# Ledger of designs, part 102: VH-VL binders against q0atu2

Target 1, 119 residues: q0atu2
Amino acid sequence: MLDKKARIRTSREYRNVFEKGKRLSGRFLIIYYVENALDNNRFGFITNKKIGMAVIRNRIKRQLRAIVREYQGQVKNKHDIVLVARAGIGKSSFEGMEKDYIAIMKKAGLFARNANKID

## First folded at step 6 (VH-VL)

Design t40 (framework fv_dusigitumab)
Fold by ESMFold2-Fast, scan of step 6:
Structure t40 (fold): chain C 119 residues (1-119), chain A 121 residues (1-121), chain B 111 residues (1-111)
Amino acid sequence: as target 1 above (119 residues)
Amino acid sequence: QVQLVQSGAEVKKPGASVKVSCKASGYTFTSYDINWVRQATGQGLEWMGWMNPYSGNTGYAQKFQGRVTMTRNTSISTAYMELSSLRSEDTAVYYCARDLSYYETPYFDYWGQGTTVTVSS
Amino acid sequence: QSVLTQPPSVSAAPGQKVTISCSGSSSNIGDNYVSWYQQLPGTAPKLLIYDNDKRPSGIPDRFSGSKSGTSATLGITGLQTGDEADYYCGTWDSSLSAEYVFGGGTKLTVL
């Protein structure tokens, strides 16, 4: 799981990202993202009810957290990022979700291709 | 600005199929799910299903499962809803609507103008 | 029959306040956010309220929403003749056949 300080925790914090942030859509994921005033990145995870039952939504949330954790060192610092799972993500493989995450983060300009760099 | 423009009215015989189109403009078509909702004259709104225009994935209301197909053509930013084995009870106005469900629960921020489908012998 | 129960009609005079109720169960309103839609005669529905109590840009603050337990309420203050319309609540139903569900609708008449 992600470090406590790297998680968006309150409804107010989620709302701030949705209202002030930029939005980009991928095949299975939508991200909302905004610069923060902190020294670190924070991530939030939303699994839409269209995905399916709680068991399926909980599995998707766990898999998304695992993907984010794996690639956290490649994300530009000082951002709040919310991942929203799109309808149909339950039909994707883990690898399909991972590829979509990498593609959308690169498109957003949030993802360093080769390095764990600050800038 | 965001617009959803639907195809014109249709008159069909029982047992036929109808295919309604919904052309999106003013936003990135693949970024938001499209839902279909119908309304019989003097009656309430009835949800039919959702379609993800990026993936092509769909989810249908149980009542329409086996009779409805939702598709899209991304090159022309157009969603389609086809309903087969038409009955008189399918006479209604059919709406497409954009889903802005970024939190938990779907909600529909922009709607097409509606397409009247009349099923009569 | 609708899964969500609304009164079929409500009436009030210009300048007054009305409330429209929407009653459901633990699998729909109890577990999910509620939206409200306004439908003027001969037109497509228009989003009034989302996520229980949020207004889209362009919707005046005369319209408000709230949710308590398995029920939601739409409030309209300072009624105007142009508010005469059908009003629908909507939410997700998290039961085995997961679907979006609408209330039966409430016709608001401004006398």
Scores: ipSAE 0.232, ipTM 0.791, lowest interface PAE 4.2, mean pLDDT 89
Fold by OpenDDE, second read of step 7:
Structure t40 (fold): chain C 119 residues (1-119), chain A 121 residues (1-121), chain B 111 residues (1-111)
Amino acid sequence: as target 1 above (119 residues)
Amino acid sequence: QVQLVQSGAEVKKPGASVKVSCKASGYTFTSYDINWVRQATGQGLEWMGWMNPYSGNTGYAQKFQGRVTMTRNTSISTAYMELSSLRSEDTAVYYCARDLSYYETPYFDYWGQGTTVTVSS
Amino acid sequence: QSVLTQPPSVSAAPGQKVTISCSGSSSNIGDNYVSWYQQLPGTAPKLLIYDNDKRPSGIPDRFSGSKSGTSATLGITGLQTGDEADYYCGTWDSSLSAEYVFGGGTKLTVL
């Protein structure tokens, strides 16, 4: 599980990312990312009510957290990154979701170039 | 400053419909969901649903499914809540409220002044 | 029969401290952030606390919020006569039908 310090937890923190950050859209995910003044990255997850039933939203959130945790050490430091689940993500496989995450993070230039386990 | 100004009091007969308006100002109307909450006299707050002013998408409480319609006119920054098949139990003050959250858990930072809807024979 | 349970009423003398509890379940308070609303007599609700313990601008630090497990608490210190109002907790319920839910409300009387 993600460390508490590696998590965006407040609406204000989320809002800061939305207002000041850059936005990139993938197939299943939208990411908002902005540099922070910390020594660590923070991740936020949004599975809003538009995605579907709570059971689906919770599953997606768990999957996204697992993906982020897996690649956390390969992400460039000092970023706040919010992952917003798109409507179609509920029908995606875990692998598809992971692939989308990797693709969009690469596009954003947030992965270290020497990072491992990046397909 | 942010303001939500609602339409005036309504008196309706059972079976009729009521449409309450909520005009927003002081912020970008399409950026935040509008929620509707009602309160019967001497009772607590009851959430009715949300409406996204940009897309027009909505989500209603199960209790009001099939009976409530939330819409908006973006050109005049106005949200609407229509409740049909009115019954005496629908007598209440109806509030619109802005959801400021980007988090999945909404919170309502600005409220309209409320619209009293009275349903009586 | 609100999804969130609050005491119907609380009372205290001016200057005293009061706490208002809000009890829920894992699907609501357990998994989501809690907000508190103050409703003065004859007025619309006002946001008092959001994200469990955050105060909007203009809300004095006499008001505090906390959350533990499936319960939330609103604290009011230095009670003033102007604090006499109804207080509601609220949060999202991540059940099969996703809805925002309020507590039943607590009437605070300043003695």
Scores: ipSAE 0.026, ipTM 0.721, lowest interface PAE 3.4, mean pLDDT 91

Design t41 (framework fv_dusigitumab)
Fold by ESMFold2-Fast, scan of step 6:
Structure t41 (fold): chain C 119 residues (1-119), chain A 121 residues (1-121), chain B 111 residues (1-111)
Amino acid sequence: as target 1 above (119 residues)
Amino acid sequence: QVQLVQSGAEVKKPGASVKVSCKASGYTFTSYDINWVRQATGQGLEWMGWMNPYSGNTGYAQKFQGRVTMTRNTSISTAYMELSSLRSEDTAVYYCARDLSYYETAYFDYWGQGTTVTVSS
Amino acid sequence: QSVLTQPPSVSAAPGQKVTISCSGSSSNIGDNYVSWYQQLPGTAPKLLIYDNDKRPSGIPDRFSGSKSGTSATLGITGLQTGDEADYYCGTWDSSLSAEYVFGGGTKLTVL
């Protein structure tokens, strides 16, 4: 589970990341990311209607939170990061989403050297 | 600058298939989903479906399921929409449009110029 | 229900104000943000409003949007002859598989 302080909560905060941040696309995920002035990272999760019905969107959101939690120790500090599910993510396996997350975070330069799953 | 350039007008007979292309430039093609929307003469806009250029995954409106196929060729930054078993009521202008997922919405920020498809004998 | 209802036409004189309504249901407008598209004669649609009330760069502040419950409204002030166009609302519908739905369109005439 992500700590309350590690979550982007307000629409204003989401909008700030979308407008001022960098955008990078993976196969199933898009990330928007920007440096923050806090002592920690914050994550947001967006599963819009084109992903599917609420049960699918809620499953994807839970799975993405689990992936982020497992790799939180490898993420460079002081960033706001929003994960946006791409169309078709509902057809992906958990492992497929995990691999996409690792790849996109490495490409963005947000993972520390030798980023690995937290034991 | 961002551009979506579509293929030229087509005239087809009933029962034929048509394949419309949409060539993207000015951005990373695989980074944004593509939607297809059509409009019959004097009628409103009708959504047909979306295609993710990175994964190749698609979603189609129920009305077109079984007749439409959306694909892409990433090496030439081109999206395709193929509609089969054409009927006279498929006579329309077909548009591709770029989909920007922003906050909890998706909307179409850039549109192609349109491709007129006429189905007649 | 997934069909969005707009008046077929509206008209006003140059310099006046006009509003265009878009009515839906809880599965579309009630659950989602609304976009508006302007289609000038013979051209492709152009994004005019997104996220209920936001304007893309280059859209003048004469254009505004709002949403209340299952209805959305596009407002245009200081009407110009160049505003003559068809206007469409659009949003996602969650009642079946996700589909994007458009309103029937409103023809704006500036007389």
Scores: ipSAE 0.295, ipTM 0.790, lowest interface PAE 4.0, mean pLDDT 87
Fold by OpenDDE, second read of step 7:
Structure t41 (fold): chain C 119 residues (1-119), chain A 121 residues (1-121), chain B 111 residues (1-111)
Amino acid sequence: as target 1 above (119 residues)
Amino acid sequence: QVQLVQSGAEVKKPGASVKVSCKASGYTFTSYDINWVRQATGQGLEWMGWMNPYSGNTGYAQKFQGRVTMTRNTSISTAYMELSSLRSEDTAVYYCARDLSYYETAYFDYWGQGTTVTVSS
Amino acid sequence: QSVLTQPPSVSAAPGQKVTISCSGSSSNIGDNYVSWYQQLPGTAPKLLIYDNDKRPSGIPDRFSGSKSGTSATLGITGLQTGDEADYYCGTWDSSLSAEYVFGGGTKLTVL
């Protein structure tokens, strides 16, 4: 799992990202991202209630955390990034989620230039 | 038919707590989330949070974090909303409402009749 | 102060058509389905429209909903005296930790 220092944990931290960050929408994900004053990236996860029951929401969160963990070393430093799951994500495969994440992160320019396995 | 029946009116002092109940019938209680919405006199609707009766998981509006607790008793198909540290601004009609959790949509299709909570010194 | 903005009031004569607007942002109406609720005086809210433009059973086709961009609209044709009520739009907002948000409500008066 993601280290505690790599997670957005407080409402204040989330609010800062939403208010000051940029927003990009993918097929299954919306990301909000903003530069932070830290030496590490922090990730947050939002699963809207409309995507399904708690069991589904928890599954989606686990999957998104897994994706973020896999690629976190390739993300540009000093960013707070919030992933918001869209309604259709519940019907998507893990690979579909991963593909969408990669696409949207590339669009945002958040991957390091020398990043590998980002294709 | 689906019905949500709430407990009776409450009168509380500032600083006290109130616990409102919402008994569901006519459907599988654990299959739908219960939401709570309040409305001050002459004011609009204000969403407070949701509770999943199956897992007991909840999501509260930031405004009420730390002050609201939503629970349920599945054996009697009853949801509860407890609000603590009451203040005069909490005077309102409180509604429970059912929402569909299995679909990509989210809306409140059935509502309780409302519970009037009055907070006064 | 509501996240979603509605006109405070609208009015029309019986048989006429009225529209009620609901303005939001990309994080709420832009990305989520909008619902409308009717609240008759002294009663609990009632679901009127869901998923932007769908009517629950029992809701007459005089009521319609639409959504475009970050705004939603409720339409009522053939206005009846019984339609006099408060109307609220609502949807989820991802910027508020997936909170549900309501409009400020619109009071419809039938002249």
Scores: ipSAE 0.023, ipTM 0.672, lowest interface PAE 4.9, mean pLDDT 90

Design t42 (framework fv_dusigitumab)
Fold by ESMFold2-Fast, scan of step 6:
Structure t42 (fold): chain C 119 residues (1-119), chain A 121 residues (1-121), chain B 111 residues (1-111)
Amino acid sequence: as target 1 above (119 residues)
Amino acid sequence: QVQLVQSGAEVKKPGASVKVSCKASGYTFTSYDINWVRQATGQGLEWMGWMNPYSGNTGYAQKFQGRVTMTRNTSISTAYMELSSLRSEDTAVYYCARDLSYYETSWFDYWGQGTTVTVSS
Amino acid sequence: QSVLTQPPSVSAAPGQKVTISCSGSSSNIGDNYVSWYQQLPGTAPKLLIYDNDKRPSGIPDRFSGSKSGTSATLGITGLQTGDEADYYCGTWDSSLSAEYVFGGGTKLTVL
């Protein structure tokens, strides 16, 4: 699981990323991202009610955290990044989410290395 | 200033369809979902569905499934709600309202002025 | 009938305070944030409270919200005649897979 210091926790911090950050959309995910003044990256995860019932949203959140954790070492340092799940994500596979995440992070220029799986 | 401006009142016969428009201004149209809510005379608010203007994805209340279609035209920042097979109980004021669905919580922060739809023979 | 239960009406004199309740279940209020909307006669609803207890810019602090378990409360202090309106609570219902639900509404009379 991601370290607590690597998570965006407050509504104010989420709003800062949405309002000041850059946006990039993938097939199942939207990312919002902005440089921070910290010595580490922080991630936020949003599975809005429109995705489905709590059990589906919690599964998606858990799977996204696992994906982010596996590729954490490849992300350029000093960024706040919020992943927003799109309505269609409920029908995607874990592999589909993973591929979408890699594609959007590369397109955003946020990967410092090749996107090899880091456990 | 954020504004949602709806089309004018409509009078329809039973069995007809009505298409209500909602033109957005003062913000990035594709960044907020548009919801549709109706209110029959002397009654409460009833949620009909949401439409994401970026993707075109929708979610409809079960009661309206099969009769409602929500669309948009991003080039003119306009959302549409079409309700078919109209019945007398569809007589209501129809509102569009925006929400910030890409945030964990959502609420309807700006509403259109409403469109009165009367279904009568 | 509405999924969320509100009293149909409340009344108080100018300067007094009132509380409007909104009762739901674990799948709606218990799992989600609550908003409150004010509807003046002949007008569209207006957002009054969001995220259980937060006010949009321009809403005076005499309006407050709270949530406990499966119930939410709207509080209004220092009542003014301009507060006469219908008040609605609203939230998402998790059991309906992304359906927004409103309370039945409460008519506030100030006299």
Scores: ipSAE 0.016, ipTM 0.640, lowest interface PAE 6.7, mean pLDDT 85

Design t43 (framework fv_dusigitumab)
Fold by OpenDDE, second read of step 7:
Structure t43 (fold): chain C 119 residues (1-119), chain A 121 residues (1-121), chain B 111 residues (1-111)
Amino acid sequence: as target 1 above (119 residues)
Amino acid sequence: QVQLVQSGAEVKKPGASVKVSCKASGYTFTSYDINWVRQATGQGLEWMGWMNPYSGNTGYAQKFQGRVTMTRNTSISTAYMELSSLRSEDTAVYYCARDLSYYETSAFDYWGQGTTVTVSS
Amino acid sequence: QSVLTQPPSVSAAPGQKVTISCSGSSSNIGDNYVSWYQQLPGTAPKLLIYDNDKRPSGIPDRFSGSKSGTSATLGITGLQTGDEADYYCGTWDSSLSAEYVFGGGTKLTVL
């Protein structure tokens, strides 16, 4: 689990990201990202009912959190990033989700240049 | 036990439509996607699309876009696949198949017995 | 023809081991879990392997699956006459509008 300080938790925080941030769409994910005034990154996760039942949404959230956690040390600092799961995300493996995350984060320029664990 | 029972064989003319049913039992119908796969005689398996019985959401193969419609009746745990503008090359056995797990795996763990659809002039 | 490539046929004597390959690309096998299906003559397909190497309940351990890179392999040890069937690999392909794709199938003949 991500540290509480590394999580977007309030509606206000989410709204700020959606209103002021940039949006990029991947195959399975949409990310909204904006610089924050903190020394750390914060991540938010959204899975809507179109994906499926709550148990499935929760599973996908867990998977996305695991992915984010795995690569958090390689992400540029001072960003709020919201991951929105697209309806088709469940049709992908964990590896597929991971690669989509990496691809979209690269496109966003959010990975550090010295990152060497990006597949 | 989990069981998928499909409707009987169909014989159709070119240009007509066919609607195949798939009745599920032995599990919570709305908890698993239903996929449709067909197989022409002597040929391989061809995926047509998926349907989420809970939401009714669907995803179709591009090949069948605009020609296939997948629906369900949750009250009777039945999935339907309708294929329109039938052609001779649509002659095949059509299967419904349950997804093993919602958005976790790429596997169909239970299959219907198949429905033979023959399209001939 | 098929997105996933399988040998059209394989054969072996009873008791022997056979392997069936399934080759794809990064957008399918590379990024997604592979499943294997057995189809006995005149019957519906049956799931043999899911998530690359997992067996559903009731599938004997003489059936195995593996995946490496953009290729997958089905292994069958202790071959039995009853194993004579068509075998298909399958997976999702994100480059094809998130379509599920099958291999062309492999006919296994028990000599």
Scores: ipSAE 0.015, ipTM 0.676, lowest interface PAE 7.7, mean pLDDT 89
Fold by ESMFold2-Fast, scan of step 6:
Structure t43 (fold): chain C 119 residues (1-119), chain A 121 residues (1-121), chain B 111 residues (1-111)
Amino acid sequence: as target 1 above (119 residues)
Amino acid sequence: QVQLVQSGAEVKKPGASVKVSCKASGYTFTSYDINWVRQATGQGLEWMGWMNPYSGNTGYAQKFQGRVTMTRNTSISTAYMELSSLRSEDTAVYYCARDLSYYETSAFDYWGQGTTVTVSS
Amino acid sequence: QSVLTQPPSVSAAPGQKVTISCSGSSSNIGDNYVSWYQQLPGTAPKLLIYDNDKRPSGIPDRFSGSKSGTSATLGITGLQTGDEADYYCGTWDSSLSAEYVFGGGTKLTVL
């Protein structure tokens, strides 16, 4: 589960990841990621207004948090990772977002062994 | 370096269609959304829509729904904007622009040089 | 008519400070972050400010942005003749379906 210490909380922390991090895009998601000096990973979630109305943005944010939570044990430690929803993500399924997340994380080299929820 | 290079000026008759191209270089084309913005002579900027080059998904301003189509060809890193049923009011400079999708906003950080479209009888 | 309201023109002397306002509503500026664009005569727009107050690489700190309620402000200090341009604010509008909207533009003249 994503407890408070596993979440990026302040705008300053988000901007640090955007400024210093690497950028990698998928079909529905962009990640910005940087190694941190902590013992744990931290995640952030951004749903820009171009995604749609608040109901859609809130749904996407909930679904992305659920996906990250499900796979958090497979992510290499010591990273701050921000997920940014791309234009058109509101038209994707949960499974589509999940598949995109896994693909991006593997391309970034951020998934450890047994990265899939199917062991 | 990042560049967006647009096709040359077009002169069209009322009722025709125009297809403007925007070739990206210096970055991974599929990694950034593309927006289209136009500007009539002596007037302000008007947003037309966005296109995600990875998925092909689009969103258009209500004013252009049914007349505009935004597409891309990823093999040549090129975005397209086609506007049909042209009227004299469509005479404008058309720009493509890259969107960083930074934080809670859109940042149109690189723009094409613009394509002048003149619709005349 | 533009959705966001800007003064049509502003002028000041070299070395002076100028501010350009951008007024909207709760469905746009009130609920979203604002970007500012500079357009020199005959050229494409250039991003000056994003996320209310952030500068892209290469934009000098003479340019600043702020937002309060449903209004945003672009500040320019140490005015130079090269700053003569049209300035546009921009943001998303969420009132029906998300659309990006620009202000009507402000022509800056450096006297």
Scores: ipSAE 0.334, ipTM 0.801, lowest interface PAE 3.5, mean pLDDT 88

Design t44 (framework fv_dusigitumab)
Fold by ESMFold2-Fast, scan of step 6:
Order: structure tokens, then sequence, then C-alpha cells
Structure t44 (fold): chain C 119 residues (1-119), chain A 121 residues (1-121), chain B 111 residues (1-111)
């Protein structure tokens, strides 16, 4: 479950991440990320109109939220992270998006070490 | 430091094809989508399409679908736009431009210098 | 065939204020963020405004943008001779195959 407190909600909060954060690109996803002053992580999701029509954008956004929720326990605490879908993501599979997410989060150093995943 | 450098001017005959290159430097080439925009002399800007250099996926304006192909070579950080079946109306300056992939933005932050393509008999 | 409508020209004296309008529809400006581009004679376009009202680094605060409904405006205050250029609005058009669309352009003359 992505609780309200785990979601970036306002345009001001999105702009803060984009303007002050770091940027990393994957095949289907771009992440912008910055450390926050909160006790928890917050996630934002952007599916620009260039992705396609509303039904495709809504499917992608739903699938990305599911991926983030699945791996939220692996993410280093105290970060605001925005996922931006790249043009062409509508042609990807769910598994392709999931693999891309894991790869970019690891490259960003945002996945915490645990018993199952040590870097 | 970010630069997009395009190939030089071309003169082509009607019916030929032209392939314009756009070499990126100063950033990670695969991290930003590339758009192609053209401008005929004394006319406005006309969007042709986008290309994702990571995946190779493309989207073309309806007007150019079937005649345009956008590709890239990631080993040399270069994007390409090929336009076939050239007509005199294709005489224009062709630009590559980097796409801002950002929540509140729909725009192109860095542009190549342009490539003049003249189609004449 | 520009989808977005701009006045073909605008003029004012140095130090004055001008506004350039950009009119579209619900599927483009009404549903998307607007960018503005400046094109000096003989040069490639330059991004002036993104996200309806944001300036890239290096763009003076004399340039401002706004959006209301299906229209956007670019404002320039303290007009300078170096501002003589063509100005274009641009945005994505929502469709089955989304396309980026530009306005027809506005020639700004500083008298």
Amino acid sequence: as target 1 above (119 residues)
Amino acid sequence: QVQLVQSGAEVKKPGASVKVSCKASGYTFTSYDINWVRQATGQGLEWMGWMNPYSGNTGYAQKFQGRVTMTRNTSISTAYMELSSLRSEDTAVYYCARDLSYYETSGFDYWGQGTTVTVSS
Amino acid sequence: QSVLTQPPSVSAAPGQKVTISCSGSSSNIGDNYVSWYQQLPGTAPKLLIYDNDKRPSGIPDRFSGSKSGTSATLGITGLQTGDEADYYCGTWDSSLSAEYVFGGGTKLTVL
C-alpha cells in the first residue's frame, strides 16, 4: 500500500525534487531523487501525454505504483523519488518495467543492503 | 558543456533520401529523448518525431509517417534522422533537440545548430 | 498547419512591456504544460519558458509565462533591442499518437 504519506502530492513538492534532485535514466524510466527531512520515503509518478492516450498512461501509472509498493522495503529511508515514464514505455512488459526500476534504483544507490541483496 | 552538433548542409535531388546526424556530448546520451524539428525558410517550427536513444523506440508525426526513420548509435552518442522520397517542399533547416523529461515541462532544452537540406533539380 | 494560434507580429519601444498570446484547445494547452522558445535571426531556437511559467538558468526574470484554460501568454518587460526575435509556444497534443505542436510564431520588433 502506498499510503498518502508515502506519495508526493503537490506541484511544489514535485518541482523541489526536479530542481534540487539528482537524475538517473533507465530504458523505460527516469528517476529524480533527493533526500528529505521526513521520517519516510515519498514517491511521485509522471506519465506525460507523449506516452500515449489516457488508458495507456493510467495503466502505466498503476503498474509503476505496484512495482514501487513491492520494493518499498528495499529503498533507503528519507528520500523523495519521482518516477517519470519515458516515451515508448507503453510497448514494454510489466516485467521489463520492474527490471528497469530495480536497475536504476541500484545504480542510484537507493536500495538498502539486506540478507537477500548485498552489493 | 552540453552540445548537440549536427552534420553539414546537403543538396539532394527530388526522390532521393537524406540522413542527418546529431552528435551529443556533455551528458549521458541514453538519458534524454531526442526530438527532430524542421523549419522551411521564413516559416515556423514543425515537429517531426521523437526517439528514445536507450530503447530505440520512436514516435513520428502523422505527416511524416512512412517517410521518416529515426535511429541512433549509442557507441558514438549520435542520433540520425533519415527522410526519404524528398520533394522541393522538404527544403528546410532540420534540428535535433533534447527533450526535458520532467513532470511540469513539455519542451526542448538544448538544440543542435541545424542542418540545411536543399532539394533541387 | 500550426495547431496553436499566435499573432504574427508585435512591436513596442525599448523599456516597454509586451505580451504574446498562444491559443489552443482542450487536447493541447488545456491538458498540457506549455513551453516558449526564442529564435534570434539565423540561430537555433532557445528554451525561454517551461512548465507554463518556469525559466531555465540564465533566462532573465523580464520573461514570464502564464496559462489560463486553453490559452497561454508570454510576457516581456523592460524590452531591449536584443529581444528582437521570433517567439514560439509549444505543447503536446493528447491523441492516440501524441504529437508536439508549435504555434505559428510571433515576430517581435523593437522600434
Scores: ipSAE 0.056, ipTM 0.715, lowest interface PAE 5.6, mean pLDDT 86

Design t45 (framework fv_dusigitumab)
Fold by ESMFold2-Fast, scan of step 6:
Structure t45 (fold): chain C 119 residues (1-119), chain A 121 residues (1-121), chain B 111 residues (1-111)
Amino acid sequence: as target 1 above (119 residues)
Amino acid sequence: QVQLVQSGAEVKKPGASVKVSCKASGYTFTSYDINWVRQATGQGLEWMGWMNPYSGNTGYAQKFQGRVTMTRNTSISTAYMELSSLRSEDTAVYYCARDLSYYETSPFDYWGQGTTVTVSS
Amino acid sequence: QSVLTQPPSVSAAPGQKVTISCSGSSSNIGDNYVSWYQQLPGTAPKLLIYDNDKRPSGIPDRFSGSKSGTSATLGITGLQTGDEADYYCGTWDSSLSAEYVFGGGTKLTVL
C-alpha cells in the first residue's frame, strides 16, 4: 500500500526512531515518532513473535498498513513514525485498531486539524 | 556500551523460591524486551519467558507457567525473574538476554553473565 | 531431546571449513527467522548470526548462515582454535502463544 519512500526499511532507521523519538501508547498500539529531515513521512510496522502465530501477525501488519494508508493525507509532514502492535491486538477488530490509531495520532498532535462540517 | 549485569549465585532448599536480578545499562531499558534462559550443567539452553519492561507484559514457556514470575523496576533499569517451588532439576545457570522488541525477528543480542542457582537435595 | 535437532559434535582442523545443521518443523524454522549463538567454555552465549544469514557488528565474515525449508545451517570457514565452543540455533515457534526454542547444541572441536 505505501510506496517505497514512505516506508522505514532499515534496522538503523528503526533504531533512530526508537532512540530519539517520543513514545505514546494506546490500547492496542504504541507509536514512536520523530521529525525527519526529509520532505515526506515514513512509516514502520512491528508485529513481533509475541503477538502470536505468523498468520495473525501478517494479518495485523496488513491491516495496520491499510489504516495508515487511508489516513496518510491527515498526518503532519516530515515525520518518521513506527507503529508497534501490543500483545492484545490479536483480539481486536479492524475498527478497533483504526479507532486506536486515530486516537493516538490525535493525542500526539500528528493529525491535521479536522475539517469543519459544512451543513 | 550495552551491559546486563546479574545478581550473584544462590543456594536454595527444595520448595523455596529464588529471585534473580538483571541490571541494564547503556541503552533505553524500556525499549527492549528481556528474556530469561537457563542451562543445567552440561546441558543445552532452555527458554523460560519474556518480559516487556515498558508495559510489564509477560509470556512464559508452558513448562514454567504457574511458578515463574518476571517483573521489572524501571527506576533502576532492573529486570527480575522469580522461580518458586524449587526442585533439584532447577539447578542451572540462569541468563537474562535482551530481545529487540521493535524488530520482527527479535534476536537475543546481549546476554547477562549468568547466575548459578543450586537447589540442594 | 530439544525441539530443534543439531548434531552433538563436529570437528575439523585449523583452516578447514565446517557446517552445523539445525532441523525443525514448519511451525518453527519453516515459519520464522533463525539465529545462531556461540558459547565459549564458562561464558554466556553470544549472538553470532540473526535473520538466517546476517552478522552483528564485530562478527567476521567467515561465519555464515542459511535456511532452506525447515532446516538451517551455520557455516564456518578458516577455522581457528578460538572457534572451539558450543553452537546453538534458535528460533520462535509459531503458535497462539509463541515460544522461543533452541537446538540441543553442537560442540565444535578444532583438532
Scores: ipSAE 0.020, ipTM 0.644, lowest interface PAE 6.3, mean pLDDT 85

